VHH binders against Profilin-1 (pfn-1). Designs and how they scored, part 97

Target 1, 132 residues: Profilin-1 (pfn-1), of Caenorhabditis elegans (q9xw16)
Amino acid sequence: MSGWNAYIDTMTAAAPSIKRCAIVGAADGSVWARTEADNVFKASEEELKTFVALFNDVTQVPAKGADIEGVHYVVPRTEESLIFGKKENTGFFAVKTKSAVLIAVYEGPNEVAAQVRKAVESMQTYLNNAGY
Below, E stands for the ipSAE of ESMFold2; O stands for the ipSAE of OpenDDE; V2 stands for 0.75 times the mean of E and O plus 0.25 times the DockQ between their complexes.

## First folded at step 14 (VHH)

Design we24 (from wd7 with A54T; framework vhh_6fv0_2; at its last look DockQ between E and O 0.88; V2 from the best seeds 0.79)
Fold by ESMFold2, look of step 14:
Structure we24 (fold): chain B 132 residues (1-132), chain A 123 residues (1-123)
Amino acid sequence: as target 1 above (132 residues)
Amino acid sequence: QVQLQESGGGLVQPGGSLRLSCAASGFTFSTYDMYWVRQAPEKGLEWVSTISYTGSNTYYKDSVKGRFTVSRDNAKNTLYLQMNSLKPEDAAQYYCTKDYDILTGSFGDFDYRGQGTQVTVSS
C-alpha cells in the first residue's frame, strides 16, 4: 500500500490533539492517505474537490467559510497556502504543498491550535522540499 | 518565563526501571501538548514520546513502545515518563518540552528547556 500513511502517523504524533487528518491531491482532492479505524477522516470526494479548490483564491475564503466532513467552519484568516477554520472548541488547519493539501482537524484551546499549526507547517515544508 | 525541571534519572542495569518527572511553571501547563525528547552523547536530539493536553492521546517512538509510558497530572503541572525494560540505547539526557518539531529534530526558537535528567544504563 501507500507509503503516505507514514506521514499521517508522523503528523498525529507531532500534534496529538489532531483528531483526524488527511493528505489529498491538490488538483482533485483525491485521498492519498488519512487517519482510519476509530478516527476515520470522512470527507466525501465531492467535498474534498470543492475544498482543495479554495486554494485557487484563498482571499475569498473568509467571506464564505469552508466545509469539511459535513461541518461548516468559520475561516477567520488565510495565508498564501494556509486555511484556518474554527467551530467552537474544534478547528482545522489546511496547507497546500506543490502537489497536495494537508488537512488536520483538531480539538483544543488556542495554545493547542498553535501546536497543530506548527506541525502541519513543518510537514508542508518537508513535502515541498521533497518535491511534493 | 517558561521553566521546566526534569528529575528522576539515574544509573540502572539493563532491564531496570526509572520514572522521570518534569515540573512545569511559567505557562498554563494544562493547555499544551507535551513532549519527551532525549540526547545521547555526541548525538542529535531525538523524539521519545508525545501526550495531548488532556492526557487522552499518547504516542511513542517505535523502539520504546510497550516499555515507556507517558502521563501527566495537570493539577500538579507535572509530566511523567515511566521507563521499563531499559536498554543501553536508552541512555541519554532526557528533556521535557512544550515546543518540539519532530520533523526538524529541534526545540522551538523561544522555548527554554531545562537542564534535563541523565539516564545511564550499564551492563
Scores: ipSAE 0.623, ipTM 0.841, lowest interface PAE 1.4, mean pLDDT 91
Fold by OpenDDE, second read of step 14:
Structure we24 (fold): chain B 132 residues (1-132), chain A 123 residues (1-123)
Amino acid sequence: as target 1 above (132 residues)
Amino acid sequence: QVQLQESGGGLVQPGGSLRLSCAASGFTFSTYDMYWVRQAPEKGLEWVSTISYTGSNTYYKDSVKGRFTVSRDNAKNTLYLQMNSLKPEDAAQYYCTKDYDILTGSFGDFDYRGQGTQVTVSS
């Protein structure tokens, strides 16, 4: 298991309502690690390339939404390094680090969403401090 | 206000078992992922286990995998931790919480935990 897989395990343990998650390169959307087995993160390379590019200008994302794993999400909130997507009882948080984008797809109510956000942002901070 | 009350701790011999409970009130328990954490003497807080709000997903610290089982009863607003094959290194004050950062070992903005329940493992 790669070092990046350990971060996947940490995020899922930190927020067990995460259904799938991935760590991808911020520059090209290449997959560094992802959930596998029964919870495979299924976003395509082309989709991820497009997705990570959203961080070049997050201000436009709420108007257009975002696609992850072939699912279209509305985007109620963006920040400089954060994209929040929502679809019914599911959603995703994507955060950008110095070199990566963390994507966590979750299922649950808003309270759980808040917990997922905190977990992803905590990982963001950790990786940033580590130089990633 | 958020209230959590841990119970079920005690003194057991190595290899023994305990079942911890956490009674929750003051928030919608069924809509939160929950955590068990522990603190041994002169050690920092450490994550033990997490369970999703539905109970469908559970995660454990490596050292307790296969021995501990987290569960919940949302109808009773209660979180459980079944601890089997207890070891001396499991001795600690155990806390439950809905807000814990496993990376930093902190409770975040608020320290949402009860008084804890003491687990002692000694021959």
Scores: ipSAE 0.915, ipTM 0.952, lowest interface PAE 0.5, mean pLDDT 95
ESMFold2 (binder alone), look of step 14: mean pLDDT 82; pTM 0.825
OpenDDE, look of step 14: ipSAE 0.892; ipTM 0.939

Design we25 (from wd7 with K61R; framework vhh_6fv0_2; at its last look DockQ between E and O 0.91; V2 from the best seeds 0.79)
Fold by OpenDDE, second read of step 14:
Structure we25 (fold): chain B 132 residues (1-132), chain A 123 residues (1-123)
Amino acid sequence: as target 1 above (132 residues)
Amino acid sequence: QVQLQESGGGLVQPGGSLRLSCAASGFTFSTYDMYWVRQAPEKGLEWVSTISYAGSNTYYRDSVKGRFTVSRDNAKNTLYLQMNSLKPEDAAQYYCTKDYDILTGSFGDFDYRGQGTQVTVSS
């Protein structure tokens, strides 16, 4: 298991309502690690390339939404390094580090969403401090 | 206000078992992922286990995998930790919480935990 897989495991342990998650390159959307087995993160290479590019101008994302794993999400909130998507009882948090984008797809109520955000942002901070 | 009350700790011999409980109130328990954490003497807080809000997903620190089982009863607003095959290194004050950062070992802005329950493992 690669070092990046360990971060996937950490995020899922920190926020067990995460259904699938991935760590991808911020520059090109290449997959560094992802959940597998019964919870395979299924976003295509082309989709991820498009997705990570959203961080070039997050201000436009709320108007257009975002697609992950072939699912279209409305985007109620963006920050400089954060995109929050929502669809019914599911959603995703995507955060950008120096070199990566962390994507966590979750299922659950809004309270759980807040917990997922915290876990993803904590990982963001950790990786940033580590130079990634 | 958020209230958590841990119980079920005690003194056991190595290889023994305990079942911890955490009674929750002051928030919608069933909509939160919950955590067990512990603190041994002269050690920092460490994550033990997490369970999803619906109880469908559980995670454990490596050292307790296969020995500990986290569960919950949302109807009773109660979190559980079944601890089997206890080891001396499991001795600690155990806490439950809905707000914990597994990376930093912190409770965030608020310290949402009870008084804890003491687990002692000694021959």
Scores: ipSAE 0.909, ipTM 0.946, lowest interface PAE 0.5, mean pLDDT 95
Fold by ESMFold2, look of step 14:
Structure we25 (fold): chain B 132 residues (1-132), chain A 123 residues (1-123)
Amino acid sequence: as target 1 above (132 residues)
Amino acid sequence: QVQLQESGGGLVQPGGSLRLSCAASGFTFSTYDMYWVRQAPEKGLEWVSTISYAGSNTYYRDSVKGRFTVSRDNAKNTLYLQMNSLKPEDAAQYYCTKDYDILTGSFGDFDYRGQGTQVTVSS
């Protein structure tokens, strides 16, 4: 199996309320790995290309929100390398590394969202330190 | 004050079973994903199992899959770990926590855990 799949497995184990997640190329949104089978991450190539481009200027994202898997999210906050999207009791965290964007779609209360963010940021740091 | 109290450890023969409990108070247990971790002498902390806040998703380190089962009872604010087919390498101090980083092998900033409960497996 691909080496990138191990990072997907680690992310879901670290934050078990993640429903779907993916690692995609920061330049083009190409899928390096994703959750599969019953939890397939279904974003199209065109949607992912648009999504990763949001990191070119995160300050513009709160005004317009973000779309992933055909779902529109309100974006209440961003940081230089982090976008948080929210819709009802679901949401996503996306973080940019040197080469990639990690996207995690979760369901749960605010306490779970904080745990998901922590797991995603820990993986971001790990990949950056590894040169990705 | 956040409080976690592990219990249910003890001395067991190889192949035996133990059921660990973690009693939680001082926070809304049902809104947190929870983790079991363990520490043996001369080893760092090892992640054992993770369970989502509602109990619907569970994950296990490879070496315990099929032998250990994590569960929770949100009405009783209690987390459980059923350990079957115990091996000498499972001997460790076991902790529950609401804040653990699998990648770095460390507890969170506030180190939310109890004193742990000792599991010893004799030959």
Scores: ipSAE 0.602, ipTM 0.831, lowest interface PAE 1.5, mean pLDDT 91
ESMFold2 (binder alone), look of step 14: mean pLDDT 81; pTM 0.818
OpenDDE, look of step 14: ipSAE 0.893; ipTM 0.940

Design we26 (from wd7 with T104K; framework vhh_6fv0_2; at its last look DockQ between E and O 0.91; V2 from the best seeds 0.79)
Fold by ESMFold2, look of step 14:
Structure we26 (fold): chain B 132 residues (1-132), chain A 123 residues (1-123)
Amino acid sequence: as target 1 above (132 residues)
Amino acid sequence: QVQLQESGGGLVQPGGSLRLSCAASGFTFSTYDMYWVRQAPEKGLEWVSTISYAGSNTYYKDSVKGRFTVSRDNAKNTLYLQMNSLKPEDAAQYYCTKDYDILKGSFGDFDYRGQGTQVTVSS
């Protein structure tokens, strides 16, 4: 079996308020792994290709926001390898590694958002150290 | 002043049951995901279970799935772990926390845990 599914399981266990998440290729948005079944991460390949390209210049993202799973999010700020999107009580964190983009969609208060960010950044560091 | 106080541990025979409690104060318990972790002698920290802030999502280490149940009562600021069909390998000091890094196997902030509660499986 693909080892990438184990990373999805680790993310959801690390931050259980994540509703859906995926690991996609940074170059083309191809899906390496995602939450499935009742929690399917439903972004299309075309949408994901557009989404990962946002990391080519994160400074332009706050002005226009970001779309994932057909939902438009306000992006209050970005960092070199992190995009945070917010809509009401939901949001996403996306981080870029050497080869991938990790996307986690969550629901919950700001305290939960902070826990989700920590889990996503921990995985980002882990994958970068592993060469991905 | 964050306080987490674990209780409910003890000595049981293999196949027995225990119910652990974690009383929380000094923070808004209902807005945090929570974790149970354990440590046996000469072992590192081991993640056991995670529960979301509202209690709707739960996750378990494979070796305890089907035997352990995590739950929470946000009105009482209390986290629980029901442990059934206990085995010798479950013997450990059990801690609850709001800050644990599963990938690193470490507490994120050591100030956010209590003394733990000891589970011993005798025979």
Scores: ipSAE 0.616, ipTM 0.838, lowest interface PAE 1.5, mean pLDDT 91
Fold by OpenDDE, second read of step 14:
Structure we26 (fold): chain B 132 residues (1-132), chain A 123 residues (1-123)
Amino acid sequence: as target 1 above (132 residues)
Amino acid sequence: QVQLQESGGGLVQPGGSLRLSCAASGFTFSTYDMYWVRQAPEKGLEWVSTISYAGSNTYYKDSVKGRFTVSRDNAKNTLYLQMNSLKPEDAAQYYCTKDYDILKGSFGDFDYRGQGTQVTVSS
């Protein structure tokens, strides 16, 4: 298991309502690690390339939404390094580090969204401090 | 206000078993992922286990995998930790919470936890 897979495991342990997650390159959307087996993160390379590019100008994302794994999400909130998508009882948090984008797709009530966000942002901080 | 009350700790011999409980109130228990954490003397807080809001997903610290089982009864607003094959290194004060950062090894801003329950493992 690669070092990046360990971070996937950490995020899922930190927020068990995460259904699928991935760590991808911020520059090109290349997959560094992702959940597998029964919870395979299924976003295509082209989709991820488009997705990570959203961070070039997050201000436009709320108006257009975002697609992950072929699912369209409304985007109620963006920050400089954060995109929050929502669809019914599911959603995603995507955060950008120095070199990566962390994507966590979750399912559950609104309360777990806050927990998922904290887990992803904590990983963001950790990776940033580590130079990634 | 958020209230958590841990119980079920005690003194056991190595290889023994304990079942911890955490009674929750003051928030919608069934809508939160929950955590077990522990703190041994002169050691920092460490994550033990996490369970999703519905109980369908569980995760464990590597050192307790196969020995500990986290579960919950949302109807009773109670979190459980079945601890089997206990080892001396499992001795600690155990806490439950809905707000814990496993990377930082710390509770959230409001430090939502109870008094904890003491687990001692000694021959």
Scores: ipSAE 0.905, ipTM 0.946, lowest interface PAE 0.5, mean pLDDT 95
ESMFold2 (binder alone), look of step 14: mean pLDDT 80; pTM 0.813
OpenDDE, look of step 14: ipSAE 0.898; ipTM 0.941

Design we27 (from wd7 with K65R S106H; framework vhh_6fv0_2; at its last look DockQ between E and O 0.94; V2 from the best seeds 0.79)
Fold by OpenDDE, second read of step 14:
Structure we27 (fold): chain B 132 residues (1-132), chain A 123 residues (1-123)
Amino acid sequence: as target 1 above (132 residues)
Amino acid sequence: QVQLQESGGGLVQPGGSLRLSCAASGFTFSTYDMYWVRQAPEKGLEWVSTISYAGSNTYYKDSVRGRFTVSRDNAKNTLYLQMNSLKPEDAAQYYCTKDYDILTGHFGDFDYRGQGTQVTVSS
């Protein structure tokens, strides 16, 4: 198991309502780690390349939405290093670190979404402090 | 206001079992992922287990995996931790919460937890 897989495990443990998650390169969307087995993160390389590029200008993302794993999400909120997508009782949080993008797809009510956000942002902070 | 009340702790011998309970009120329990954390004497808070809001996903600290089982009854607003094969190193004050950062080892700003329940493991 790579070191990045450990961070996947940590995020899922921190927010158990995360269904799938991945850590990808911020520059090219290359997959560094992802949930596997029964909860495989299924975004394609092409999709991830497009997705991470959204962080180049997050201001346009709410108008267009975002696609992950072939699913289109509305984007109610963006910040400089955060994209929040929502679809019914599911959603995702994507946060950008110095070199990576963390993507967590979750299922649950808004209260759970808030918990997922905190977990992902905590990981973001951790990785940033670690130089990643 | 958010209230959490842990119970079920006690003194057991190594290899013994305890079942902790956490009674929750003041928030919609069924819509939150929940955490068990513990603090041993002169040690910091450490994560023990998490369970998703619906109870479908559970995660455990490596040292307790296979011995501890987290569960919940949303109808009763109660979180549980079945602890089997207890070890001396499991001795700690156990807390439940809906707001804990397993990376930092800190509760949220409001420190939502009860008084905790003491688990002692000694021969």
Scores: ipSAE 0.916, ipTM 0.952, lowest interface PAE 0.5, mean pLDDT 95
Fold by ESMFold2, look of step 14:
Structure we27 (fold): chain B 132 residues (1-132), chain A 123 residues (1-123)
Amino acid sequence: as target 1 above (132 residues)
Amino acid sequence: QVQLQESGGGLVQPGGSLRLSCAASGFTFSTYDMYWVRQAPEKGLEWVSTISYAGSNTYYKDSVRGRFTVSRDNAKNTLYLQMNSLKPEDAAQYYCTKDYDILTGHFGDFDYRGQGTQVTVSS
């Protein structure tokens, strides 16, 4: 798992407005790595299991929104492997790879959100190409 | 139209200091995270540092952490890189940008950058 921490560091350096992020198992939401220290990612095991299951049918998600870290987000957009959640000046991007879900919670204006999405999707592509 | 203008490069001895500036116009500077990137002759692009839109979060490539400090003045639409304890390995053309992919080592599709500013470190 120490190798997975390097991917957390890379995402936060690529998009510095990410406040918290994690890499979790796509099947069960088990935490492979997360931001620690100043900005610990604190979603519960139960919440993460529910969250990753949203990718089983992303078409249902916009109607009901999504919860992470006890916060409810409006979901204006999904794609087969991406969920975007929004709440006021904060939001999240979550993307699914072959075996994992990457979750990034950010704070900032819409311009920053676009930069965060780009960073998260770049990591998604990288991990998929590496077999994850 | 997005414009970025780097300045402040020059010749310095090992151990010396330089302060780079990046003047921004044509977009709302204060709503974008910003990046410093460099390129030495016959080498690819190398990420140097990142700073969040409000200036509260900064990140550095390991080899420059503790020697370089990125900052911004949103009222003046200007990004800065203070470079201390310069080494020959730091010699490069330095660019600022709002669109860089750290994982792939490429500027974004629109290549939002200036002409760069040259940093040369001599014995």
Scores: ipSAE 0.563, ipTM 0.820, lowest interface PAE 1.7, mean pLDDT 90
ESMFold2 (binder alone), look of step 14: mean pLDDT 81; pTM 0.821
OpenDDE, look of step 14: ipSAE 0.913; ipTM 0.950

Design we28 (from wd7 with A54P D109S; framework vhh_6fv0_2; at its last look DockQ between E and O 0.59; V2 from the best seeds 0.52)
Fold by OpenDDE, second read of step 14:
Structure we28 (fold): chain B 132 residues (1-132), chain A 123 residues (1-123)
Amino acid sequence: as target 1 above (132 residues)
Amino acid sequence: QVQLQESGGGLVQPGGSLRLSCAASGFTFSTYDMYWVRQAPEKGLEWVSTISYPGSNTYYKDSVKGRFTVSRDNAKNTLYLQMNSLKPEDAAQYYCTKDYDILTGSFGSFDYRGQGTQVTVSS
């Protein structure tokens, strides 16, 4: 298991409501690690390339929404390095580090979103401090 | 306000078993992932286990895998930790919480935990 896979495991242990997640390159959307087996993160390369580019101008994302794994999410909130998407009882948090984008797709009520965000942002901070 | 009350600790010999409970109130327990953490003397807080909402997924610290089992009763707002085959290194004050960063070992802005329950393992 690669080091990046360990970070996937850490995030899922931190917030088990995460159903699928991935770590991808911020520049091109290349997959560095992702959930596998029964919870395969299924976003295509083209989709991820488009997705990571959203961070070039997050201010426009709420108006357009975001697509992950062929699913369209409304985007209630963006920050400079964060995109929050929502669809019914599912959602995602995407955060950008120096060189990566962390994407966590979760399922559950609104209350679990805070825990998912915390897990992803914690990893964001860790990776940033590590130079990634 | 968020309230958590841990219980079930005690003194056991190595190889013994304990079942910890955590009574939760002041928040919608059933909609949160819950965590067990512990703190041994002169050591920092460490993550022990996580159970998801509503309870389908469980995660464990490597050193307790196969020995500890986390569960929950959402109807009773109670979190459990069955600890079997206890070892001296398991001795610690055990806490439950809904707010814990397993990566940093911190509670963030809030420290929602009870007084804890003491687990002692000694021959």
Scores: ipSAE 0.467, ipTM 0.781, lowest interface PAE 1.1, mean pLDDT 93
Fold by ESMFold2, look of step 14:
Structure we28 (fold): chain B 132 residues (1-132), chain A 123 residues (1-123)
Amino acid sequence: as target 1 above (132 residues)
Amino acid sequence: QVQLQESGGGLVQPGGSLRLSCAASGFTFSTYDMYWVRQAPEKGLEWVSTISYPGSNTYYKDSVKGRFTVSRDNAKNTLYLQMNSLKPEDAAQYYCTKDYDILTGSFGSFDYRGQGTQVTVSS
């Protein structure tokens, strides 16, 4: 498991309540790796292009929310490199690295959401330190 | 205060079995994903297994797949690790945790690790 797929495997093992996740190019939303098979991360290329552009000005995102995999999420708050989306007992965390956006869609209570956020931010730091 | 108490370790022969338990208190066990990690002498922490908060998703280090089974009983606030076909390389102090970073190989901040339970594999 060399390549980008190894990072997907690491994310799901680190936060097993992640249902689907992906690593996409920050400039255009191109998919570098994603969960596959029975847990396919199914966002379209057009949707991902729109999604990664949210990081151009994250302060505008809470007013309108965000869509991923055809699901609309409320975005309660953002940080410079992080978007948190929430819909009932599900949500997503998306973080931007130098070259990529990591997206993790999870299901679970707030305690699980905190564990997912930690896993995603740890991978963000790792990729940034590696030059990505 | 978070408390985790591991038990069930011991001495077994190669090919033997042990069942580890982790009793949790001081937090709402059923709302956290949980991890088993281990440490052999003079080695860093090694991730062994992960289980989601309802118990529906499990993941294993490749070297233990097919031999180890992680499970949980949320009504009893207890995490388990069934270890079958034990090998000498499985000998270690085993810990459970709710906060482990696979990338850095370390416990997270504010994690109150228990004493661990020793698994020894020899004839």
Scores: ipSAE 0.641, ipTM 0.845, lowest interface PAE 1.4, mean pLDDT 90
ESMFold2 (binder alone), look of step 14: mean pLDDT 79; pTM 0.797
OpenDDE, look of step 14: ipSAE 0.344; ipTM 0.703

Design we5 (from we4 with A97T; framework vhh_6fv0_2; at its last look DockQ between E and O 0.87; V2 from the best seeds 0.00; counts 0 for: pae E 2.2 > 2)
Fold by OpenDDE, look of step 14:
Structure we5 (fold): chain B 132 residues (1-132), chain A 123 residues (1-123)
Amino acid sequence: as target 1 above (132 residues)
Amino acid sequence: QVQLQESGGGLVQPGGSLRLSCAASGFTFSTYDMYWVRQAPEKGLEWVSTISYAGSNTYYKDSVKGRFTVSRDNAKNTLYLQMNSLKPEDAAQYYCTKWYDILTGSFGEFDYRGQGTQVTVSS
């Protein structure tokens, strides 16, 4: 286990409605850490490579949506370092740091989504300040 | 207006038990993940436990795992913390909240907590 697993644990503790999450390399989508066991993050290497590339031009993402773990999400809007998607009572938040992309898949109402976003953005800030 | 009211604290001996309650109002309790945090004397706020909105997922600070159990009754808008095998280091003012930043040790821009309930552990 790498030190990055601690950040996974922190995010899930901070937002317990996160079902699965991962920390991946922003450049290539390589998995640095992810939820495991019953909550294993299932995105493939190829999928993650494609996903992280979305941050190269986030303006195009709302038109085509985003796929995570074989699930297609509608992307209402994007920000420079934020992509979020929705599908029924589920969604995801993906934030980009200097060197990583944090992906959190959640389940629950909109209020929970807001809590998940705060947790992921807090981690984003923390990692950026740490140089990652 | 969001209101949270913690109760159930008290004085217990080491090894004793307490059950904390948090009565919530002013928001849709059942749609929020909820948190227990505590502040010991001369220390900062620290995260204790989190429970998902539906109660299906729970997380705990390492030092309280196996001793504390978080639960909720959404029909009663109430959050609970069963505290067993209490230790002196568990003594603190305990708060419930719908948001706590574990990384920064803060409630963020708004202080969404009640007055807290005091837990004292002493022989």
Scores: ipSAE 0.895, ipTM 0.938, lowest interface PAE 0.5, mean pLDDT 95
Fold by ESMFold2, look of step 14:
Structure we5 (fold): chain B 132 residues (1-132), chain A 123 residues (1-123)
Amino acid sequence: as target 1 above (132 residues)
Amino acid sequence: QVQLQESGGGLVQPGGSLRLSCAASGFTFSTYDMYWVRQAPEKGLEWVSTISYAGSNTYYKDSVKGRFTVSRDNAKNTLYLQMNSLKPEDAAQYYCTKWYDILTGSFGEFDYRGQGTQVTVSS
């Protein structure tokens, strides 16, 4: 198979406080790869379709929040290609590339969140440079 | 000032064991994921192991999995790497760090690392 599962492994090793993550298609939320087994990333196709559509207008997302894996997150900020969601001591970073959305759900303090963001953004840059 | 001090390296025969320590100061150690990396002469930096801030998640490069164990003691601000069944290919200068990009093999703009500790595996 392609190396998509290897990218999941790289992200979790780079930011070990990531609990679950996925790479999904930006157009339709189709799952290209995700954490599996004991830490399966559980989001329905319909939820993911709704989630990736948030990137069509990130400026509206702070008012709405975001749902992933049946959990509602407050979205305190967005950037052109990044959505940060938070709920208590957990959160997510999602970034959009040319073709995909990377989603990482983590647990930990703000310092860990910064490390998670760095890992996700590094992968975003890599995939964009590779044409994805 | 952020300081990281590695220790515990040395000369060992193949199959031997060493325990590396990394004493951290100048930052809140318990709120950062931590990394072990290594560098052999004239080679790039190589990721070895990662441990989450609370110590609950650990990851290893495939070639060391089952032989190395990363751990931390947040009360002592210390990161550890227990290295068992050492092989000649494990010989390197070992560093701990709180910023490392596995994909690019770099420390990024916040390159906090110590002087490292040398692991030598002879014969």
Scores: ipSAE 0.431, ipTM 0.757, lowest interface PAE 2.2, mean pLDDT 89
ESMFold2 (binder alone), look of step 14: mean pLDDT 80; pTM 0.805
OpenDDE, second read of step 14: ipSAE 0.886; ipTM 0.936

